# Ledger of designs, part 7: VH-VL binders against Increased recombination centers protein 19 (IRC19)

Target 1, 188 residues: Increased recombination centers protein 19 (IRC19), of Kluyveromyces lactis (q6cq02)
Amino acid sequence: MVLIKSRKSIVTATNVCINSSSKFYLTEEQVQSLGDKEFLTASYRRFLRMRQFISKRQMVKESYTTYLRYKFKIEDFELKRSKLLSVSGMSAMDFRSSVQKSLCFLIKAFSISDAYSKDMIDDSHKCKKIIKNLLTVDYHRNRIINRSSNMYQYYRKDFTFFTDGQNIGLKQFEENLMRLNECLGTRL

## First folded at step 1 (VH-VL)

Design n13 (framework fv_nepuvibart)
Fold by ESMFold2-Fast, scan of step 1:
Structure n13 (fold): chain C 188 residues (1-188), chain A 124 residues (1-124), chain B 107 residues (1-107)
Amino acid sequence: as target 1 above (188 residues)
Amino acid sequence: QVQLVESGGGLVKPGGSLRLSCAASGFTFSDYYMSWIRQAPGKGLEWVSYISSSGSTIYYADSVKGRFTISRDNAKSSLYLQMNSLRAEDTAVYYCARSPKYFDSWGYYGMDVWGQGTLVTVSS
Amino acid sequence: DIQMTQSPSSLSASVGDRVTITCQASQDISNYLNWYQQKPGKAPKLLIYDASNLETGVPSRFSGSGSGTDFTFTISGLQPEDIATYYCQQYDNLPYTFGGGTKVEIK
């Protein structure tokens, strides 16, 4: 790990420089000018490019890809949010901002920030831990619920709750993650 | 002008070997999963193998496992299929196809670009 | 392996008819199903992805529906250029598997 750049120019653990002009960021021009489907496609490609920084392990990379596909293709975020938080109405954060903040969360988790800020380093480590825990929980959820799936097959399922107390730990984790999303304006 | 062009097909005797190539143009080859699909004369489509964009994840149909090897060279925008221990039942037109196995646009998953195919005939 | 059973194996219809093809998966594949069109001597062409989404540039007379194990592909107002064999394909689990195909001819 080498901390050598400001937060506007971030160096990853693999020494890739990430800044506003890099292929890992959506530019402000793109955010303003792209149609919704084009915005989602461009965002998805940036999330997918982060895969190379998530882990050296193929299993973890496959977990990441499976989860990313679930988020972009299957998840009804507002419905899931309303069920987990027991609220009506939609989130306050607009869609494009939520997607951008989620991408920034990933970049922050797997990059080296400002050399002069211990708080930024600590924040990066917390984000990385959250992503690793998220992928670990998703992996175990798939193993418990779908015994025939493995991490090399891109498993996806609609989000399901068990009302008789089954998977209370899974449900609690997802509620906590959704509360984090509310605080950060993300869609993790 | 997105295009895939297969080559290397031909006549080979049972037990022989053959190497197929698929040349990609008009798109960023390294961003796509690639598959080989075959079709025996007068028969339906059969998926043979896929390889991830980086080459790190590879899968084979049971019918070819241990005999066929899929590989790619992203610098050359090329996909390969090394076929060993060929059998009469391997006779088919072999297609290469790209897929955004991972979502690359909202709701887009499919093998959207296919090559023209190359015929492999295994006969004595 | 997931088995894809496609029916009918062939059909003949008149120009302007509504043609329906079905595809059954041996297990739940959610909506991870594509439909392809293959004209004689040509490579397959993707028509529908994720069970019901029309690929760009494909005429609106083609449609797909279904989820889980039962899927339907429809051509509303069959045209002469639609003479082809149609295949469903699941991509929920490896190995990817195709249906046996439905040959559509005009009588």
Scores: ipSAE 0.000, ipTM 0.444, lowest interface PAE 16.8, mean pLDDT 77

Design n14 (framework fv_nepuvibart)
Fold by ESMFold2-Fast, scan of step 1:
Structure n14 (fold): chain C 188 residues (1-188), chain A 127 residues (1-127), chain B 107 residues (1-107)
Amino acid sequence: as target 1 above (188 residues)
Amino acid sequence: QVQLVESGGGLVKPGGSLRLSCAASGFTFSDYYMSWIRQAPGKGLEWVSYISSSGSYTYYADSVKGRFTISRDNAKSSLYLQMNSLRAEDTAVYYCARGRSYDSWFSGEYYYGMDVWGQGTLVTVSS
Amino acid sequence: DIQMTQSPSSLSASVGDRVTITCQASQDISNYLNWYQQKPGKAPKLLIYDASNLETGVPSRFSGSGSGTDFTFTISGLQPEDIATYYCQQYDNLPYTFGGGTKVEIK
């Protein structure tokens, strides 16, 4: 794999050029003026456009798409957060800002530019590893469950997380990811 | 010796059902993604379906979605294709093939090529 | 769906000739392309994977090149046993799609 840098383009770790344009971001005007359903639909489309930069492998693209659908259509983020962190009360994070920060995190993870400093490149690689680990964990979780209709049953309001200790690694990863979400203001 | 052997092909009427089998030997079957590919008489190759090494993920071509079901039995080193509501357009030689991919799939560093194929089994759908 | 356009559909060449087959994807597939050889009445055989990598046991006269949307498959010094239909196949996105095939015959 060779990373190619361009003066006018950000080149991803998968050798795909991305123009750093509003095509991949929501404008401030859109964030302020769109209704909730329009905002989520516009955001979802932008996350889908990132699929090409995640991996060239079709099964990874499918895992990514499945995870996106879960995040946008199924997930109860506040319930999941309260169970993983054992806290009461709602997050201090504005949901629109959290969605935008999540998109920025993803773009940062898969972009490299000739304008980036060594620190920025190192940070991009760290973000990329987090996304890779996230999708790998999600892939293995789905293999364990082996039931499309019951995928993500861990996030149901009546479900008790990881009661027998067998999935302690999954629980630890989910807790660490949620703590990262608290720190960064994201919803990964 | 690595090999795949298909069976179960035959003549069936439109609307009928047929189940194809593919027996694997000479390699660790449970480590590989498996695919079904078909070829209509005098035509080119068409990918039909695949199944992950564990059986957790399956995918189908739109032409067969809802009618065909791919499955596997890792204990028996066998792959299956259940074909329902067969149409004349399904007439083809059906091949099973193993895919070359590893669990480190996410990096994209491992290639995906179908390096071992069965001999094929003919399915004819006619009245 | 990604459409694979393969050309020519058939060709005739003499033993020892250099044969070139092309394959064009309807969208960028990076290097996620395979080339297969199929002899009459036989199953396909993988020759080239990831656009340019030669499969183990395949003669060095076969080669592949290209990336993005334009790909080339070459046989340097055509042999009698190379009479077959050749197919390109992308695995960048589902569904996997094959080119229409190129039938190679010897004059």
Scores: ipSAE 0.000, ipTM 0.461, lowest interface PAE 12.4, mean pLDDT 77

Design n15 (framework fv_nepuvibart)
Fold by ESMFold2-Fast, scan of step 1:
Structure n15 (fold): chain C 188 residues (1-188), chain A 127 residues (1-127), chain B 107 residues (1-107)
Amino acid sequence: as target 1 above (188 residues)
Amino acid sequence: QVQLVESGGGLVKPGGSLRLSCAASGFTFSDYYMSWIRQAPGKGLEWVSYISSSGSTIYYADSVKGRFTISRDNAKSSLYLQMNSLRAEDTAVYYCARGSYKDLWYSGTDYYGMDVWGQGTLVTVSS
Amino acid sequence: DIQMTQSPSSLSASVGDRVTITCQASQDISNYLNWYQQKPGKAPKLLIYDASNLETGVPSRFSGSGSGTDFTFTISGLQPEDIATYYCQQYDNLPYTFGGGTKVEIK
């Protein structure tokens, strides 16, 4: 049964199908012609629009919004990448492609249809599970940082935060996520 | 000990104002959504409002919208409810309650349970 | 708003009895339902979350089941300390709404 139907999206009790021409995607013109600042702003708005599909739970939506702000306003991705992977070079994927692939990953995680093949549905479920794990880890990270009042030093030091032992699982998750980013060309 | 303690209830005349406080102890207050729930004498529970851990997301029941304001001070581990334009039907015991960690995830372990409640504070609105 | 209809409004049972309370939602809420216990003069206590999961420290005689619009709460062997009013609560959509409550008494 159809709960919401529009030219840009169809939402049912069990399915969300987001059309490629919808407001949730960047247009080809926008990808090609916007300046970097404008591109990031347009991208941020698309990620924020996805909040409605992440969960019905307000707390999950809040966690998603907090993580999104971190990624767009605070994170130094190349510094984080260099520290986690122990490399000196910049990522091979250009940043616009990485941001767009990250948005496509998120849409794929939450946009499924009864018309999708089994492989497409399975792939969507895997993406969704990755997003859930990512938000779970971010929530725990924020709890640790709030207690220590030391958010800024997380990647700016010699990894002392990760070498406490109690934080080793968090370090391993971050490393694995960064390796996934390398394989997919994303910036999750 | 994880604990919530309400205060500020009392007798007010219709049209009056009261400010309720809820003091949290034994947990990291800034990590949790907080709610106000009320119960009229001899009646059932009614959810009134909640506020997100950062204070950026706030929602009110229609019965109190425009009259009540929820707020929090994470540095003081305190939750507040400013009640204006009080009516006889606002007479109730007001509880503050903590939202559960497990509601943060959309599948498997997700739930929204109010797992810690205060003792309640009575608000009586009568002429 | 989602209306929660709880039945019965009250019941009397003997120690050791199996007690069943039902809760119906006005629309599909999946499994997004909690059950609370409120003893006279006390604040409510969370017993069951996500329709069927037992909260930590809650005795195993309490259980919940159901999904969609129809939910059931059961006490498998009623004890004297179980005298209370029980409430269901949906958290699928804002505003969060409670059932009218079921008062459980010992006869």
Scores: ipSAE 0.000, ipTM 0.493, lowest interface PAE 11.3, mean pLDDT 78

Design r01 (framework fv_traxivitug)
Fold by ESMFold2-Fast, scan of step 1:
Structure r01 (fold): chain C 188 residues (1-188), chain A 125 residues (1-125), chain B 107 residues (1-107)
Amino acid sequence: as target 1 above (188 residues)
Amino acid sequence: QVQLVESGGTLVQPGGSLRLSCAASGFTFSSYWMTWVRQAPGKGLEWVANIKQDGSEKYYVDSVRGRFTISRDNAKNSLFLQMNSLRPEDTAVYFCARGETYYDFWSGYEYFDYWGQGTLVTVSS
Amino acid sequence: QSVLTQPPSVSVAPGKTARITCGGDNIGSKSVHWYQQKPGQAPILVVYDDSDRPSGIPERFSGSNSGNTATLTISRVEAGDEADYYCQVWDSSSDYVFGGGTKVTVL
C-alpha cells in the first residue's frame, strides 16, 4: 500500500485526475495552457517522481526509468499502434489528454486511501498488476534483444523481434496493452 | 493445483546423515528457485538453503554450510537436501517452499508462495 | 545479521482489528512478506511486497512498511484467523530473515 501525503486531487472512475498544483499532478489549466515542450518536461518530471512508489528494488527502478525515457524520447507511438492493431490513421485521443490519463493510471495503481471503496481498491490492484507485468515484459525484452542482463541500454522497439515465432507471447502482450490503451485513452 | 510433498524425515543419531526429498507437481518446476525452511518444535521459521532454477547457484545459512547440500532433479520435479554431521539443534520440521520464477523480476525469490506440509527430522540419542 | 522483532502474542476480539508489527533496522528500505501458520499446518503467504495479497487471500489482510516498522493489519477478525504470523525479508542476494512470530488469539 503506497500513500502520497501531498495529494490534493480526486481520481475518478474514468481515470481523470483533478488537482491543485501538486508536484505529482498537472492541473486541467496547466494541461491546456502549457507550451508543448513545457508540457512534456512537466509531465516527464511527474512520471519520474512516481519512481519512488513503483518498487524498492533498484533493478525495477532502473527498468522503470529506462522505459519512461524510451516512451518520452524514442517511441513512435502511432507507428507502434498501427502495427500492433493492424490499422491505418492516427489515434482519436488527444495527445495531452492521453499523457495525463497515463499519469493518472500510474497514480491510481500506487496510491490508496481510506476514502476508497472496495471497488476502487480492487481497481488499484488491477492497475498495479498491469504496471508490474508491463515492466516485467520490458525487462525480458531487453534481455532477449541485448543478450545480457544489462537492461539499461534498451531504447527502441525492434519490430522484427515481434515477427519471430519464439516471441509471440510478447507480441500478444503488447497487442493487449495497446487495446487497453485504446479503451482507456492511455499511452502505457 | 500446486503441490509440494516432503519425505525422508526420521530419528537419526548425532553425527548421522539423512536425505530429504520434495516432490513437486502442478507447475513448471524448472522455472522456480526452490528452498528449504525449517522449524524446531515450538520455535519459529528459519531459512536453510535455496537453489537456482538450473541448479547453478546454491546458498546456505551459516550453521549448515559444509554439512548440508541442496540439489534438484528437474526431469523428476524433485528437490533434495542431503544432511551430514547432524546435530541435536538440527531437530526440526523441514519445509519445501517455492520461490522465484524466471519471469518474476519484481520480487522473485524474495518470498515463498507455496509450502509443503513438512517432514520431521529428530536428531537424538 | 539482521534481526526482525515481533511481539510474541496479540489478543483481539472477533470483528475488531489486529495489528502485528515487525521491527527491523531500516526495514522500510526492504520488501516485507507475511505468512500465516496454523498448528500442525504449513505456512501460507498472506501478504507480499509490503502490501500485495496473493489470489485467494481476503481483503481484510493488508500491510504497510516504513522506517523501522512493518505492520500486518487484519480487519474484521474471524475465529479462523487465529494462528501464528511471521514477517520475512530478503536481506542480501540469498539471505532470508524471519521474525520470531506472533501468536494471534481471537477471544
Scores: ipSAE 0.015, ipTM 0.566, lowest interface PAE 6.4, mean pLDDT 79

Design r02 (framework fv_traxivitug)
Fold by ESMFold2-Fast, scan of step 1:
Structure r02 (fold): chain C 188 residues (1-188), chain A 123 residues (1-123), chain B 107 residues (1-107)
Amino acid sequence: as target 1 above (188 residues)
Amino acid sequence: QVQLVESGGTLVQPGGSLRLSCAASGFTFSSYWMTWVRQAPGKGLEWVANIKQDGSEKYYVDSVRGRFTISRDNAKNSLFLQMNSLRPEDTAVYFCAKSGTFLEWLSDYFDYWGQGTLVTVSS
Amino acid sequence: QSVLTQPPSVSVAPGKTARITCGGDNIGSKSVHWYQQKPGQAPILVVYDDSDRPSGIPERFSGSNSGNTATLTISRVEAGDEADYYCQVWDSSSDYVFGGGTKVTVL
């Protein structure tokens, strides 16, 4: 049952129990007091630490790292949101709160404890399924476009990539993910 | 297969100038932040300067700011440190180091180092 | 100004475990990296992001980081592990901060 014990986590054959620590979470003081660059750097490091729990497969770890880089470096979230939801104006959720909630979503997806209720365990499994689906879609998009810089062409103003009938399923997935982000206050 | 080879270290008089070079091979040089770290004889490691992939951002430790200039030539896979107004306290082995991440905002550890080049500032 | 405190020296017998500490305010919230340096040689990265090892580094090397103390642990110590060890973090006020170094002597 219990395979590995560490200060950061307890790993079993069937699940991972992550010990609570500031390494995985941003404290309320950090969210309030850090400058924007420091906040993004601290956040990115915590997302990177989760890589070990996403998958043991190197290909999946690399896909996760590529997606994480895109989210922190390349993505224009508000532009993407406005185009996918056909809305004007900015999201209501505070930027730092949305990043924090996204990190909590990821920790929840890959953490399980004997103290968790059945509902908490079921919720964790749902979050994990969402992350797996997200990475799977991103992998297939990369394969289709065949260049990392081109995989996110739906950010173009004309949106013709997704109005082409062949790509309607990718647009549907992105729209559904953005609606989930609206409901949860996340930036997945 | 990653290699970093420093050159240019020598004896210089106080107030003098010196240019250090670092030749890189075995990785995509243009994709990484590059760093100079020094070590005074018998002392610990001290970060000196780092430079972004495209050369657009440069940062320095306070004690060398205005005197040292870090630069790079991505076509030649080379990193440089121009040292002006040298002081005895600049005496150290200067190491060229590669950032462990390709992400420009996260050059927070160094996965490969050169063997260093000794700079001695003395009369 | 952030400072990282390391013991100046640690002595360990062959085959035993050496533990090198790196103290800093709230260091558990930062990523800690560890370098090994032998006399006349370049530093070598042995642990990064608190506990990860680069390819080629023996599994005898491990790291942890919590609260105000990070620790490098070297299990089943060999004569070849005798070296200076440095911890390092990135800090917004100081950029790259190195500890003062710990000389590990294998007796």
Scores: ipSAE 0.005, ipTM 0.479, lowest interface PAE 14.6, mean pLDDT 78

Design r03 (framework fv_traxivitug)
Fold by ESMFold2-Fast, scan of step 1:
Formats: C-alpha cells, sequence, structure tokens
Structure r03 (fold): chain C 188 residues (1-188), chain A 121 residues (1-121), chain B 107 residues (1-107)
C-alpha cells in the first residue's frame, strides 16, 4: 500500500476528492470550463500521473499505461456498456462527472491518511483490490487474445469472443465491472 | 520500420508561397495525428501545425495562423504544409513528425530529417 | 503564453550524472517530454510523459516533474550523449511549447 500524504489529498467515502494540487485532480471550474479536447487531455495526464502509485514494477506500470490508452483512445464505452448489460439506452451519468469519479476512485485506492476513519481505510483497500484485479485481468486478457504482444488489443471480431465458453470468466469479470461502474458512476 | 521523408524546401522570396510534402511509410498513417515542427538556423524547435487522423481538426502556432494550411491524404500516406505570404522569419528546417495520439499525450515519437526553407531576396 | 526555461549549456565528465532542468509556471501539472538532437540530425524522443522511455532508449535516461521544474537526468554519461536536449509540454491553449534547448558537453 502506497501513502501519498504530501499532496494533501483526501478522498471521502462518498467519492469526493479534496486536493491542494491540480497535478492529481481537476477542479469543478476546470471540469465546467475546459473544452472537450482539453478536458480529455488534462484528465488523461492526471490518470497517467497515478502510474507511480500503482506499482513499483515496470511491467505493471506499462500494463497500466496500455489500459489507460485503450480507455481514452480506443474504447467505445457506451457500446461496450450496452453489450455487457444488454440495454439499449445511454448511461445516465454525465461523461465529465464519470471521468472525474474514476480519477477519484484511483486516488482513493492509493492514498491513506492518519485522518481517515476505519471505514475510509477499508474503502481504500477495497478500491485498491479492484484496480489490482482489473489490471491483472486486462493483462491476461490481452495475452490470451494476442499471444505475441502485450499491447492492449481487442480481438479482430467484436465482443463475441468473450461469450465463448473458453472465456466465460473474462466475460463475467467485464459484466461485474460494468455493473460496478453503474453503481459508482465511474468508467473503470 | 517507421519512415518520414520531407520534400519541397527551397529558396523563396518574401511574400511568396511554397508547399511542403511528407511521405510516410512503415505504419498505419491514418491512425496518427501528424505535425510540422520547424527549427530556424542556430535556434530551437518550434511547433508549427498539427492535424487529426481524419483531417477534421487543425491547429497552428499564432505566427503562421491564416498563412499556413496543414492537410493530409490518407490514401497516399502524405502530409502537406501550404505556406503563403512567407516572411524571412519563416526561414527554417521543417520537420514532419508523428504525433502518437499527441492530443492525449502531447509528444512526437518519430521525426523526418527535415527540409530547408529559406525566405530571402 | 508559457515559456519553458532551460540552461543554455551543461558540462559533465564521462561516467558522471548530467541534470537538465526545464522551468515553467506550474509545469508539474503538465506532462513533460524530452528530445535529443545531434548536429545535422532530426530530434529523437528520449523521455515522454515525465518519466517514461521509448523502446531503445537506455535506462540511464530518466525524468521527473514537480512544482515549477522538470528535470531530465542522464546517469553514467557517455560521449555519445553529447547533444542538444529540448523539453516540451502541451498547454491549455491546445498549443505545443518547446524549451530553448540545453547543449550537453561531455568532457
Amino acid sequence: as target 1 above (188 residues)
Amino acid sequence: QVQLVESGGTLVQPGGSLRLSCAASGFTFSSYWMTWVRQAPGKGLEWVANIKQDGSEKYYVDSVRGRFTISRDNAKNSLFLQMNSLRPEDTAVYFCARGLYDILTGYFDYWGQGTLVTVSS
Amino acid sequence: QSVLTQPPSVSVAPGKTARITCGGDNIGSKSVHWYQQKPGQAPILVVYDDSDRPSGIPERFSGSNSGNTATLTISRVEAGDEADYYCQVWDSSSDYVFGGGTKVTVL
């Protein structure tokens, strides 16, 4: 577990991020005033800066970077959501709010303070476990699909690959993660 | 093997026009932002213009805005820079560079060798 | 509007560590990238996103970025590291800014 006390970062049990440094968060003013292009770029860089707290191992840092690039450049979140949840409507959560909540989730996962209550510490541990499991599953999924590359790529065929009995565990994980996203308002 | 080869650099008079070309090979050209960066003799690097994968977004440094036009032809794996109303201050080596989704990461991972543009009478 | 300030030159003995700074207002909130350029050649990306290295770049190259200063560190310097080094950021105006460059001389 990594402690990042020096940034004066505190995350509440309700996913509210309070931080004195714009290096790890976007302010409400920034979230409202930045254009879409600038918002995505600023958000991406903040997620990328969390890499130092995910793991000391270079391989894990590279897996994290690969996953982030997939999320920001390649993923069609609404299409993926509709397939995993078998729904036809769009997500109810505002896009910018979802991105901010996802960043707060990462900060919560890797920051603990002496000011945190027992419940806040337990919540942080659960978030960290979720991120660890997510990256582990993504790494293995990428290897199974490509075998010759650790770069994150979906199979040339669409999502039907994960409905095959051979990959039922990966499908279950993706569905559970998407249900968690619905509950928390995140885009993990 | 990623390669970028610039061409078109020559001597032009102030107020003149010139078109630079960049031929790309060894990667899926249509999947990358492309950029022009220049370097005046004995000076540092200066970003000039940037173009999105599909050509839908174009951005320019203030000093060339309205005078230069960046464009691309994905079918021919080619990037272009149309330079109008050239000034002596535009004298530089012009580099073609690949932006590795540079709007999200903000950097250039492969560069061509450059083509020299001299604006003088 | 942002200006990135680099020292014009840095001298270092072989085997020692060279540190090249890049100063900018709140630069720690931005991602900093570093390029190496040898005379008559195109720039080469040596560090991106503050501290990552492209494939093929020796681990002797590392970066950091905090507050108002980003730093490129070259450990165990070799004669072949002699070059001009440029830092670069993307700012909020959707514009790319390069530092003025630092000439690294290996004695």
Scores: ipSAE 0.000, ipTM 0.476, lowest interface PAE 14.2, mean pLDDT 77

Design r04 (framework fv_traxivitug)
Fold by ESMFold2-Fast, scan of step 1:
Structure r04 (fold): chain C 188 residues (1-188), chain A 122 residues (1-122), chain B 107 residues (1-107)
Amino acid sequence: as target 1 above (188 residues)
Amino acid sequence: QVQLVESGGTLVQPGGSLRLSCAASGFTFSSYWMTWVRQAPGKGLEWVANIKQDGSEKYYVDSVRGRFTISRDNAKNSLFLQMNSLRPEDTAVYFCAKDTMVRGVYEDFDYWGQGTLVTVSS
Amino acid sequence: QSVLTQPPSVSVAPGKTARITCGGDNIGSKSVHWYQQKPGQAPILVVYDDSDRPSGIPERFSGSNSGNTATLTISRVEAGDEADYYCQVWDSSSDYVFGGGTKVTVL
């Protein structure tokens, strides 16, 4: 169990309370003024710091790291978006704002404040479920690609996968996630 | 499989010029930053220069800035290093390396060529 | 400006554990990568992002990074692990920075 206490932040294995003055947030000044590689490096570091709150399971932490590397190193987000949504224009959301909103989504998913209303707590739990589902889907996708027989061992067992000629569940999940990205301005 | 093949290394006199080439295959060359790393005989690794996917950004170690120029030709899957005003301290094996960066996230070099030896001596 | 400090050499007996340190100010806030280089050969990536292994690298290789020190750990050392090992980070002011290298000798 992790227990970290500061003047404005309390972090435990059970509850995490991360406020806007903590080392997990980027300031508005940083978001607007950093060079591109500095911004991405600072953002990547903050996403990586959240790994400790995602799960105590090493395999889930590894899935998180794998997905994070995919998002920052490999993904062509605009191409993926255009294919999933069947649109030809690029996203209207500023890249830096999208990255920052994605980080805020992750912090919201794993941080609960004493000041949170019931609705805010429920919303935090929904965000947490989305992240955990995303990591579960990504793990199973990678297991299919690697021809693994243990695809359900450490994650939810409510997924069924079809042959490459079908794969309706995976496609539907990705389409739904991209539509969520459109609504929230994120890049999950 | 990923393959990087350097060429162009030779003996050159101080003050001379030389152009190194690196031929890439087995990956989408235009999607990655590319890097040159050198190693002087019996010494450690030293980063020299890197170049963005589209060639729009280039960075150099201080000791070669103004003398070396990194460039790429994505249509030919080729990386280049133009070396001018060569000094004895530039003597090294020059490695071409695939940078795992996408969009300016600087990280690790997952594949390296075998290197090409540049000797600067009179 | 940015400097990564490695011990010049480490000696280890076969079957034992070798630990190679990489020291740098606030290095725990950076991603550390490790390369293995054998004589006359190109470096190969053995650990990336502090603790992850590329496909094909034995589980005997592991890494950690906290505070001012990153560590590459090679468990159950084999004669074939004898090589030079380099740590590497990226920094906004210095770009890519390599450590001076550590020669691991399996005695």
Scores: ipSAE 0.008, ipTM 0.504, lowest interface PAE 11.4, mean pLDDT 79

Design r05 (framework fv_traxivitug)
Fold by ESMFold2-Fast, scan of step 1:
Structure r05 (fold): chain C 188 residues (1-188), chain A 125 residues (1-125), chain B 107 residues (1-107)
Amino acid sequence: as target 1 above (188 residues)
Amino acid sequence: QVQLVESGGTLVQPGGSLRLSCAASGFTFSSYWMTWVRQAPGKGLEWVANIKQDGSEKYYVDSVRGRFTISRDNAKNSLFLQMNSLRPEDTAVYFCARSLYYYDSSGYKDAFDIWGQGTLVTVSS
Amino acid sequence: QSVLTQPPSVSVAPGKTARITCGGDNIGSKSVHWYQQKPGQAPILVVYDDSDRPSGIPERFSGSNSGNTATLTISRVEAGDEADYYCQVWDSSSDYVFGGGTKVTVL
């Protein structure tokens, strides 16, 4: 059993809830039994529900929604990973497990519980800072790219990564985030 | 290096007008929401008004709405507060402050991270 | 709610822990920020987003926020921590709201 309290709501996980769907997570059985389209749709809805806990500010909520749409509809994660880390082969973590770990990362970042130990509270704050930094960098990335039609084009198959020296800071951030993804098994 | 400097505070008669200025330096002024916060002598802090990065949105505390106007000049890195129909209860030190709303490398905030030293406005006969 | 309630004063011995509360309806669903103000000076931000610290603020300052109460905790209090402390939130009905302030005296 886990008690999870977000800034707006409390979600209590019990043995029953762990073995059934909730509005913020999926059970292990659902993760394995849903078809790919159903899994992605269900996961997307849960990530979208987290928007309410990210910030009260509309621009931040919109940045989150834009990044979320990129992750689910546009991103070729394995291609991005191979280019950023200069590696061949695919990530070791199962796709569905990575998506769920990313959702758990968001829930951990924005959930505070009276039952949490100091270490758990500290971990939550670190996750929250990572998400806030990610959204801040994504906002600046979109400004640098010069208009919405150019957003994320540097991840296309035929686009050469970072031959423009002006993108060095962005390159370092994205490499560091991908290394974090390798360590945690996430797809942030 | 990052600083805000207020000016314009003085003694004015009730019903008078006054314009406060705030000069910003050391950061990209045009990237931040800016705010005015006041403090009556011996009292607590009270938010007065804030303004969006491009000046398109402005919000005021009820007690000053219709009397005070917040504005900014991004080319000159300056924030202003035009105060009309001043009342004795408007007597306070007026601080300008930067809102950590967006464009912060440490994330998104809803706080005031940089404050000026304030300028005293006294409304008295 | 649009009103934030702070105790008017808190007394603490040097080296001990001071706790300053900020009460408000559903304040746990909001981001709470804390400011320190010394006489004749501008406020400085000591804690933002409930528990984050700006660069340059000692680790002795920490915050929490749950239910109807947010708390600023100052551990290993020093004479230089004597000041007025204000909590602040953003609320859709009233925009920015400050608490009434708490005077911390180090005895």
Scores: ipSAE 0.000, ipTM 0.447, lowest interface PAE 17.7, mean pLDDT 76

